# Ledger of designs, part 5: VHH binders against Serine carboxypeptidase-like 19 (SCPL19)

Target 1, 268 residues: Serine carboxypeptidase-like 19 (SCPL19), of Arabidopsis thaliana (Mouse-ear cress) (q8vzu3)
Amino acid sequence: SLLVKSLPGFEGPLPFELETGYVSIGESGDVELFYYFVKSERNPENDPLMIWLTGGPGCSSICGLLFANGPLAFKGDEYNGTVPPLELTSFSWTKVANILYLEAPAGSGYSYAKTRRAFESSDTKQMHQIDQFLRSWFVKHPEFISNPFYVGGDSYSGKIVPGAVQQISLGNEKGLTPLINIQGYVLGNPVTDKNIETNYRVPFAHGMGLISDELFESLERSCGGKFFNVDPSNARCSNNLQAYDHCMSEIYSEHILLRNCKVDYVLA

## First folded at step 22 (VHH)

Design q1 (from p4 with A33T)
Fold by OpenDDE, fold request of step 24:
Structure q1 (fold): chain B 268 residues (1-268), chain A 124 residues (1-124)
Amino acid sequence: as target 1 above (268 residues)
Amino acid sequence: ELQLVESGGGLVQAGGSLTVSCAASGRTFSDYTMGWSRQAPGKERELVAGITWKGSTYYADSVKGRFTISRDNAKNTLYLQMNSLKPEDTAMYYCAAHIRYGLPWKTAEYYDYWGQGTQVTVSG
């Protein structure tokens, strides 16, 4: 592990504690997972510990640190070919929590595998690897074992986080050490069940006033409350869904306050 | 441990051709992405060519169209065929293995198990 005192693009020493390192996981240590650990700026000993799983899948956790809830952000919107300047964020969760930004699975950020087999990944495998990572990480960081522990993530991590929590819990039940003080999990704009998500788009749109009461009632009646995988023979439902799509056509699906355009808002 | 031994270097006239080889031993050669790098006096080491364990290839812009990287897994050998050689190609040529799956392989940074190198000299 390395204690990072300064970063390119940030003027002067970092005003918070940042540790980076690798943890070897797997029976033969065939996977090396990289992490960024930011200690709480308030009370590291008593504040919650959260492992943050960036979505994608396979996105670097540095994105979580810089673009989600971390203490740093880039100044400016465009890359000009030089080291971009960094600034402190006012909304950082590290003000009140210890956050472990994990790059997982292998192939994410600086995380890598030592064998072809180990490089193969699945959601289920990743859940197990997260548990293994934590068990090993806590051995090297025993001072954090008693901290209330949470699993957090965003986007595709919605598919991983609940399972990871389950694996941690099961590990505890099986007597794996150290016992992890898991309290729960937090998800931001998560991917969950695609059918349920798709189905809820209609009542959500109605609730937000993006479609009329009349259209919503017609949709419910004609589609029977199921708005995904609609039978093409149900012409009325299909037509109503087209009307819905028309209403939503100029609205960005990922953020209803933004206009639907071809611009990548993350890179803008 | 993977051991790599380069051979085939020598003196060649500009416009000439040369093939360098790298013999691998110790690990399963076929599982690894392999690469050729070179270092000229006073210059930084640069990745010249790479070949993945799946057979995908990469070439630096300076050698595209002139150099060909290939591998024979049955012989545990890596090759670099160099055609239309130029004086600027003069360098120590090194063979290396990329053993960290998931990290970039189109840069010399993450290659390991470097051989001792073979000297290639192109006279003008």
Scores: ipSAE 0.766, ipTM 0.905, lowest interface PAE 0.4, mean pLDDT 94
Fold by ESMFold2, fold request of step 24:
Structure q1 (fold): chain B 268 residues (1-268), chain A 124 residues (1-124)
Amino acid sequence: as target 1 above (268 residues)
Amino acid sequence: ELQLVESGGGLVQAGGSLTVSCAASGRTFSDYTMGWSRQAPGKERELVAGITWKGSTYYADSVKGRFTISRDNAKNTLYLQMNSLKPEDTAMYYCAAHIRYGLPWKTAEYYDYWGQGTQVTVSG
């Protein structure tokens, strides 16, 4: 692994730790998967750990680092045909979470295979490789084994994200080590993107400490555990989701990811 | 270890044609993406053509329409047919193998094995 002190396009030394490296996987180590790792700015020892996967066309997991939830972005409209310069973004999940950006399968970014057979991929193979990657990565990073763990990715990830969670869970059940403290998965930006269909957007915000226990319990009760495709005639659930959405928009727009939403928003 | 040996370079008048060859040994040639790069004095290396193990091809804009890459897996040989040669094509031409599946193959940076090169000189 390598602790990166500077990046092309970013002026000066990085104000955060960026770890990169390869993990060898497969029966004879015939796949090399590349990753980027950024620790939480708040409390890396106790904050959640997430692996972020990008499954869409033309995007490697560096897209999560640069365009979704990481600490860097390309500078706006100053592009002139060369590599755009980089700047810090004030909107970063790494302010409150540890994030591992994996380039998978082989052929994504710097990840590669040593044989033709190992290079050929399927969704099932990719899901198994992600689990194998994580087990090996945790061996080298034992300080993160106990952190609450999530698998995340954009909506193009399709079956890969939930399938990886299933592989991790099955591996734990079989006694594979190190055991991974898997809590679930996240598709898209569950804090700001209301169009993704997942029951994890509200539990994710709660797990990140962005909403209070009281608001979370009110949402669970009124919505019956279903936070997408909600019956529009359920007024209690609709009102609680509106309070949730308002609180999340305030957190996002005010750079207050550490702010905790109170029950009072529910009464609006 | 893969060994690559180029041949067929020489002096050609502008507008002429030349074919360079690369003999491969030591590994299974048919498994790998292969390419031709060139380097002229004072210039950076430029990958001018590539051909994958599946037969897909790449050409740099500077040679597209004039150069043709091909491979003969039975003979473990890579070819570059160069037509309509210009003085600007004068360079040392290197055969290269790209053995790490999934890394970019349309740039010289990620090619792992290189030959010693064969000189192509195009006179006006």
Scores: ipSAE 0.395, ipTM 0.718, lowest interface PAE 2.0, mean pLDDT 77
Fold by OpenDDE, last read:
Structure q1 (fold): chain B 268 residues (1-268), chain A 124 residues (1-124)
Amino acid sequence: as target 1 above (268 residues)
Amino acid sequence: ELQLVESGGGLVQAGGSLTVSCAASGRTFSDYTMGWSRQAPGKERELVAGITWKGSTYYADSVKGRFTISRDNAKNTLYLQMNSLKPEDTAMYYCAAHIRYGLPWKTAEYYDYWGQGTQVTVSG
């Protein structure tokens, strides 16, 4: 592990404690998972510990650190080919919590595998790997074993986080050490089932008054209640979906109270 | 451990062609992404070309259209065909393996098991 005192793009020393490192997991140690650990700025010994899992899947949890709930953010929104400047965030969760940003699975960020087989991943495998990571990590960080522990994530991690919590709990029940003080989980904009969610966009829009009753009824009738992977031969359904898209064109799909922009909104 | 031995370097006139080879032993050659890097005097080592274990290729902008990386898994050999050589191509050419699955392979940074290199000199 490495204690990071300064970062490119940040002027001066970091005003918070940042640790980075690798944890070897798997029976053969054939997976190396990289992490960023930011200690609570209030009371690390008593404040909750959260592992944060960025979705994608396969996106680095540095995105959580920089774009979601961490203590740093980029200044500006454009990359000019040089090291972008960093600034402190005012609403960082690290003000009151220890946060472990995990890059998982292998292939995310700096995490890697030593074999082809180990490089292959699945949601279920990732859940197990997270548990293995944590238990190994806690051995090297025993001072945090007693902290109330939470699993957090966003986007695709909605599929991983609940399972990871379950895996941790099961591990505890099986007597795996150290016993993890798991308390719960937090999800941001979570993915559950993409098809169901995609399909529900239409009735949701109708429920929110974003499309008319007439259009909704036409959509239901022509599409048979299925609004994803529509057969192109169903011209009526396709046309109605086009009308739906037109109605939604100026609305940010992930937050209907926001306008649709060319640049995606980033979580603050 | 993977052992890599480069060969085929030499002196060639500008505009000429040369093929360098890398013989691999010790590990399953076919499982690894392989790459050619070069280092000229006073310059940093740079990845010239890479080829994944799946067969995808990468070339540095400076050699695109002139160099071709290929592999023969049956012979555990990596090749770099260099055409239209320029004096700027003069360097020690190294073969290396990318063994950290998931890390970027279009940079020399994460390659391992470097060979001794073979010298390529292009006269102007």
Scores: ipSAE 0.764, ipTM 0.903, lowest interface PAE 0.4, mean pLDDT 94
Fold by OpenDDE, last read:
Structure q1 (fold): chain B 268 residues (1-268), chain A 124 residues (1-124)
Amino acid sequence: as target 1 above (268 residues)
Amino acid sequence: ELQLVESGGGLVQAGGSLTVSCAASGRTFSDYTMGWSRQAPGKERELVAGITWKGSTYYADSVKGRFTISRDNAKNTLYLQMNSLKPEDTAMYYCAAHIRYGLPWKTAEYYDYWGQGTQVTVSG
């Protein structure tokens, strides 16, 4: 592990404690998972510990650190070819929590596998790997074993986080060491059930006043309340969905308060 | 461990062609992304070409259109066909294996196995 005292783009020393390192997992140690660990700025000894799983899948956890709930963010809106400047965030969760940003599975960020087989991943496999990672990580960080522990994530991690928590719990029940003080999990903009999510887009838009009552009623009647995998032969439903799409065309679908522009708002 | 042995280097005139080979042994050759790197005197080692275990290829800009990397998994052999050679291509050419799945393979940084190298000298 390495204590990071400074970062490119940040002026001066970091005002918080950042540790990075690898943890070897798998029966034969064929997977190396990289992590960023930011200690709580308040009371690391007593504050909760959270492992954060960035979605994608396969996105680097650096995105969680820089674009979600971490202590740093990029200054400015555009990359100009030089090292982007960094600034402290006012809303960092690290103000009150220890956060372990895990790059998982192998292929995310600096995490890698030593064999082709080990490189193959699945959601279920990732859940197990997270548990293995934590067990090993805690051995090297025994001072955090007693901290209330949470699993957090966003986006695609909605498919991973609940299962990871269950895996950790099962491991505890089986007597795996160290016993992890798992308390629960937190999800941001999670992927759950795609059909449910897709179907809810229409009533959500209506509820937010993005489509008219007339269009909404027409959609409900013509589509029968099913707005995903619509039969192309249902011309009325298809036409109404086109009207819906038209209404939403200038709105960023992932954040309705933003304009639908060719801009990555997460990076801004 | 994976053992790599390069061969085929030599002296060639500018504009000429040369093929270097790398014989692999010890592990499953077909599972690895392979690459050719070169190092000229006083310069850093640079990745010249790479080929993934799936067959995707990469070439440095300096050799693009002139060099061709290929592999024969049945023979556990990696090849680099070099055409239109230039004096600037003079270097020790190394065969390497990329065994860190998920890390970038278009740079020499993450190649873990290296042969002894074969010298390529282009006169002109």
Scores: ipSAE 0.758, ipTM 0.899, lowest interface PAE 0.4, mean pLDDT 94

Design q2 (from q1 with D31E)
Fold by OpenDDE, last read:
Structure q2 (fold): chain B 268 residues (1-268), chain A 124 residues (1-124)
Amino acid sequence: as target 1 above (268 residues)
Amino acid sequence: ELQLVESGGGLVQAGGSLTVSCAASGRTFSEYTMGWSRQAPGKERELVAGITWKGSTYYADSVKGRFTISRDNAKNTLYLQMNSLKPEDTAMYYCAAHIRYGLPWKTAEYYDYWGQGTQVTVSG
């Protein structure tokens, strides 16, 4: 592990504690998972510990650190080809929590595998790997074993986080050590059930006042409350959905308070 | 665990051709992405060409269209065919293996098991 005291784009030393490192997992140690660990700025010993899993899948959890809930953010929204300047965030979760940003699976960020077989990944495999990572990480960081522990993530991590929690819990039940003080999990804009989520978009839009009562009623009537995998032969429903799409065309679907622009937005 | 031995370097006139080879031993050659890098005096080592274990290839802009990387898995050998050589191509040419699955392979940074190199000198 390495204590990071400075970063490109940030002037001066970091005012918080950042540790990075690799944890070897797998029976043969064929997977090396990279992590960023930011200690709580309040009370690391007593504050919760959260492992953060970014989505994609396969995106680096540095996105969590820089774009979601971490202590740093880029100044500005666009990359101009030079080292982007960094600034401290005012509402970082690290103000009250220890956060472990994990790059998983292998192929995410700096995480890698040593064999072709080990490089093969699945959601289920990733869940197990997260548990293995944590068990190993805690052995090297025993001071955090007693901290209330949470699993967090966003986007595609909706498919991973609940399963990871389950694996951790099962591991505890099986007597794996150290016992992880798992308390729960948190999801941001998660991917869960695609059909349910897709179907909910219409009533959500209506509830937020993005579509009219008239259009919503027409959609409910013509589509029968099912707004995904619509039969193309149902012309009325299709037309109403087209009208819905038109209403939503200039709205960023991931954050309805933002415009639908050809820009990657920062959430933090 | 993986030994790489380069050969085939030498002196060649500008516009000439040369093929360098890399013999691999110790590990399963066919499972690794392989690459050729070169280093000229006073310059940084640069990846010249790469070939994945699946057969995808990469070339630096400076050699694109002139160099061809290939591999013979049955012989555990990596090749670099260099055509239309220029004085700027003068360098020590190294063979290396990319054994960290998931890390970028179009840069020399994550290659390992570097051979001793073979000198290529192109006279103007």
Scores: ipSAE 0.763, ipTM 0.901, lowest interface PAE 0.4, mean pLDDT 94
Fold by ESMFold2, last read:
Structure q2 (fold): chain B 268 residues (1-268), chain A 124 residues (1-124)
Amino acid sequence: as target 1 above (268 residues)
Amino acid sequence: ELQLVESGGGLVQAGGSLTVSCAASGRTFSEYTMGWSRQAPGKERELVAGITWKGSTYYADSVKGRFTISRDNAKNTLYLQMNSLKPEDTAMYYCAAHIRYGLPWKTAEYYDYWGQGTQVTVSG
């Protein structure tokens, strides 16, 4: 593991904690998975922990760091033949959450395999490797074992994200240690995307401290825990979701939500 | 552990040809991407050619069309055929193995095992 104090293209020392490293996985340690870890700026000991998975072609997990929910962005949005310098985003999930950005499978970013057989990948193999990665990572980071844990990813990660949650849950049931405090999963950018189809949108925003306890409790009571595709005849639930949408719309600006995973014209 | 031993270097006249060889031992040669790098005094190592375990090839612009990389997996031997040699091709030529699947193989930075080199000198 390396605590990174500065990055090429960013002037001065980083104002947030960034760790990078490899975790060896597989029965003979024949896969090395690279990660970026950004601690929450608010309260890393108690804030949620999320692993963020990027599934698109040509996108490493740094795409989440730069283009989705991390603390950095490229200055400017027009490609001029070189990689633009970096600046802080006005808003990032890492202001209120700890986020692991995993490069998986082997061949993504700096992640690699030591044998041809280990290099071969499938969705099922990747799901198992994410679980194995997490258990090894938690051994090295025991201070995060009790944090509420989520698996997240972009739209290209549609099968991998839920499948990883299932592998983690099965591992816990089988008694694999450390036990992982899995709470659920998030697909897309649920805090800024009103159309995300997940029951975790509201609890996630509450866990990040973006909505009040009072609004969250009102949503839970009136909606019965269902926060998407709500029966329009349930006026109390609909009104509370409207209040939620209004609250969330004031927190984000279009400046912090850059295009996801499509970096071919920026980095080419 | 993979051991690489180069041979076949020497002095050639500009416009001439030379083949260098690399014998590999200690590991399964056929599993790896292999390459040839060169280093002239005061310069960084430059990967001039590479060949993957699947047979795909890479050539640096400086040698493309003049150099040919090949491998004989049965003999665990890597070859570099160098034609139309120029004085600027003068360098120590190193055989290298790239064993970490998924890392870039078209740059010398990620090659893991290296031989001691064979000198190629082009006069004239």
Scores: ipSAE 0.405, ipTM 0.737, lowest interface PAE 2.0, mean pLDDT 78
Fold by ESMFold2, fold request of step 24:
Structure q2 (fold): chain B 268 residues (1-268), chain A 124 residues (1-124)
Amino acid sequence: as target 1 above (268 residues)
Amino acid sequence: ELQLVESGGGLVQAGGSLTVSCAASGRTFSEYTMGWSRQAPGKERELVAGITWKGSTYYADSVKGRFTISRDNAKNTLYLQMNSLKPEDTAMYYCAAHIRYGLPWKTAEYYDYWGQGTQVTVSG
């Protein structure tokens, strides 16, 4: 692994901790998965740890780091034939969370396979590889074993994210070590996934700083801690969940990270 | 592990044609993306053509339309047909294998195995 102190296009040393590296996975070590790891700027020892899975070949981890919830963005809103400078974004999730940006499957970014069979991918294979990656990564980073852990990703990663959670949970049950303190998952449109929903998505968004304390408290008061399969007759809870859905949708739709949503704005 | 031996280089007049070949041994040739790079004295190595194990091809702009890469998996041989040769094509030409699936194959940086090279000199 490498601690990165500067990046092309960014003036001066990085004001956050960035680590990159490879983790070798598979019984014969035939897949090498590349990652970017950004420590929380607030309290890395106690803040949540998330693995972020960006879909599609060519820019999975880079897309998370540069265009979704990471600490950097390209300065300016148009490509002019040169690489624009990088700037810090005010609303990065890494201000309050530790985030691994994994390049998976092999062929994404710098991740590769040593054999053609290992290179051939399926959703099921990718889910297993994410679990194996995490177990090996935690061996090298034991200081993060106890942090609350989440799996996240954009809508392209829709099956992969819940499937990876399932593989991690099954691995824990089978006694794979180190045990991973899995708390749940976040999708780019997580309020529409009702098949594996638990009551963790709203507290997770609050814990990551994606919604305001005010909105979270309003949700807790009106919904009674039950944010899944809500009674349709509870108008105040329904309105607060609509505000939550709007806030989360705005963040992902615009590729702009909002630290807090105004209660009046999202409830209007 | 994988051995690559080039042949067919030589002296050619400007505007002429030449075919260079690369014999592969030691591993299954058909599993890999293969390429031709060149290096003139004092210059950086340049990948001029590549062909994947599925048959997709790449050509550098400097040779596009003039060079043709092909492979014969039954004979474990890679070819580069060079037409309309120019003095600036003068270089040592290297056969290379790209064995790390998923890394960029349209640049010489990620090719893992290299032959000894064959000299192509274009006069005139």
Scores: ipSAE 0.400, ipTM 0.725, lowest interface PAE 2.0, mean pLDDT 78
Fold by ESMFold2, last read:
Structure q2 (fold): chain B 268 residues (1-268), chain A 124 residues (1-124)
Amino acid sequence: as target 1 above (268 residues)
Amino acid sequence: ELQLVESGGGLVQAGGSLTVSCAASGRTFSEYTMGWSRQAPGKERELVAGITWKGSTYYADSVKGRFTISRDNAKNTLYLQMNSLKPEDTAMYYCAAHIRYGLPWKTAEYYDYWGQGTQVTVSG
């Protein structure tokens, strides 16, 4: 692994630790998966650990760092054939969580395969590879084994994220080590859709410390644990969801990550 | 493991044509993306053409319409046909193989195996 000191497009040394590296996975070590890792600013020893999966067609995990919840963002809207400028954001999830950004499957970013067969992908294969990646990564990062663990990703990763959680759970049941302290999954960005995605995100936001205990308890009581398809006549639930949305919008605004997330980066 | 040997370089007058070739040995040539790079004195190495295992091609803007890359998988040989040659095409030409599936192939940075090169000199 490597602690990266600078990135093209960012002026000067990085003011946070960025770890990068490869983990060899696959039945014969024929896939090399690249990752980025940023520790929580608050309390890395006790804060949750999350693996973030960007699910757009061929999107690199650096897209997760830049368009989702990481400490960096592109300056400007338009790619012009050179590395775009980067700047810090004050609204990253890495203020309160440790986040591992995985480039998967092979062909995403710097991740590659050594054979054509290993390069061929499927949803099932990717889910198994994520589990294998995590087991190997935790061996090299034992200080994070006990942290509450989540799998996260955008809406394009809809089946991969829950499937990875299921694969991790099955691996634990089969006795694969290290055991992973899996708590669940999160789909989407911090600025939430008021529908189905809100139900996955509200308990997660509370567990991450992004909303107060008081707001979460009020949401639980007024909405009955259901934060989507809320009855229009339930004014208390609606008002509490509005307060939740306001709180989350101040933390991180949703990027315009919808299509064509492919970017070409050269990292130091 | 993979060995690449270029041949066919030499002196050519401006406006002329030349074919360089690259013989590959030691591994299955047909599985890989292959390319030609060049380096002139005082310049950086430039990938001028590439061809994937599926036959898709890439050409640098400086050579489009003048150079043609091709491969013969039965002979494990890569070719570069260079037409309408200019003095600025003078360089050492290198054969290269790109064996890590999924890494960018339209830049020389991610090519893994390289030959020793063949000199092409365009006079006039």
Scores: ipSAE 0.432, ipTM 0.736, lowest interface PAE 1.7, mean pLDDT 77

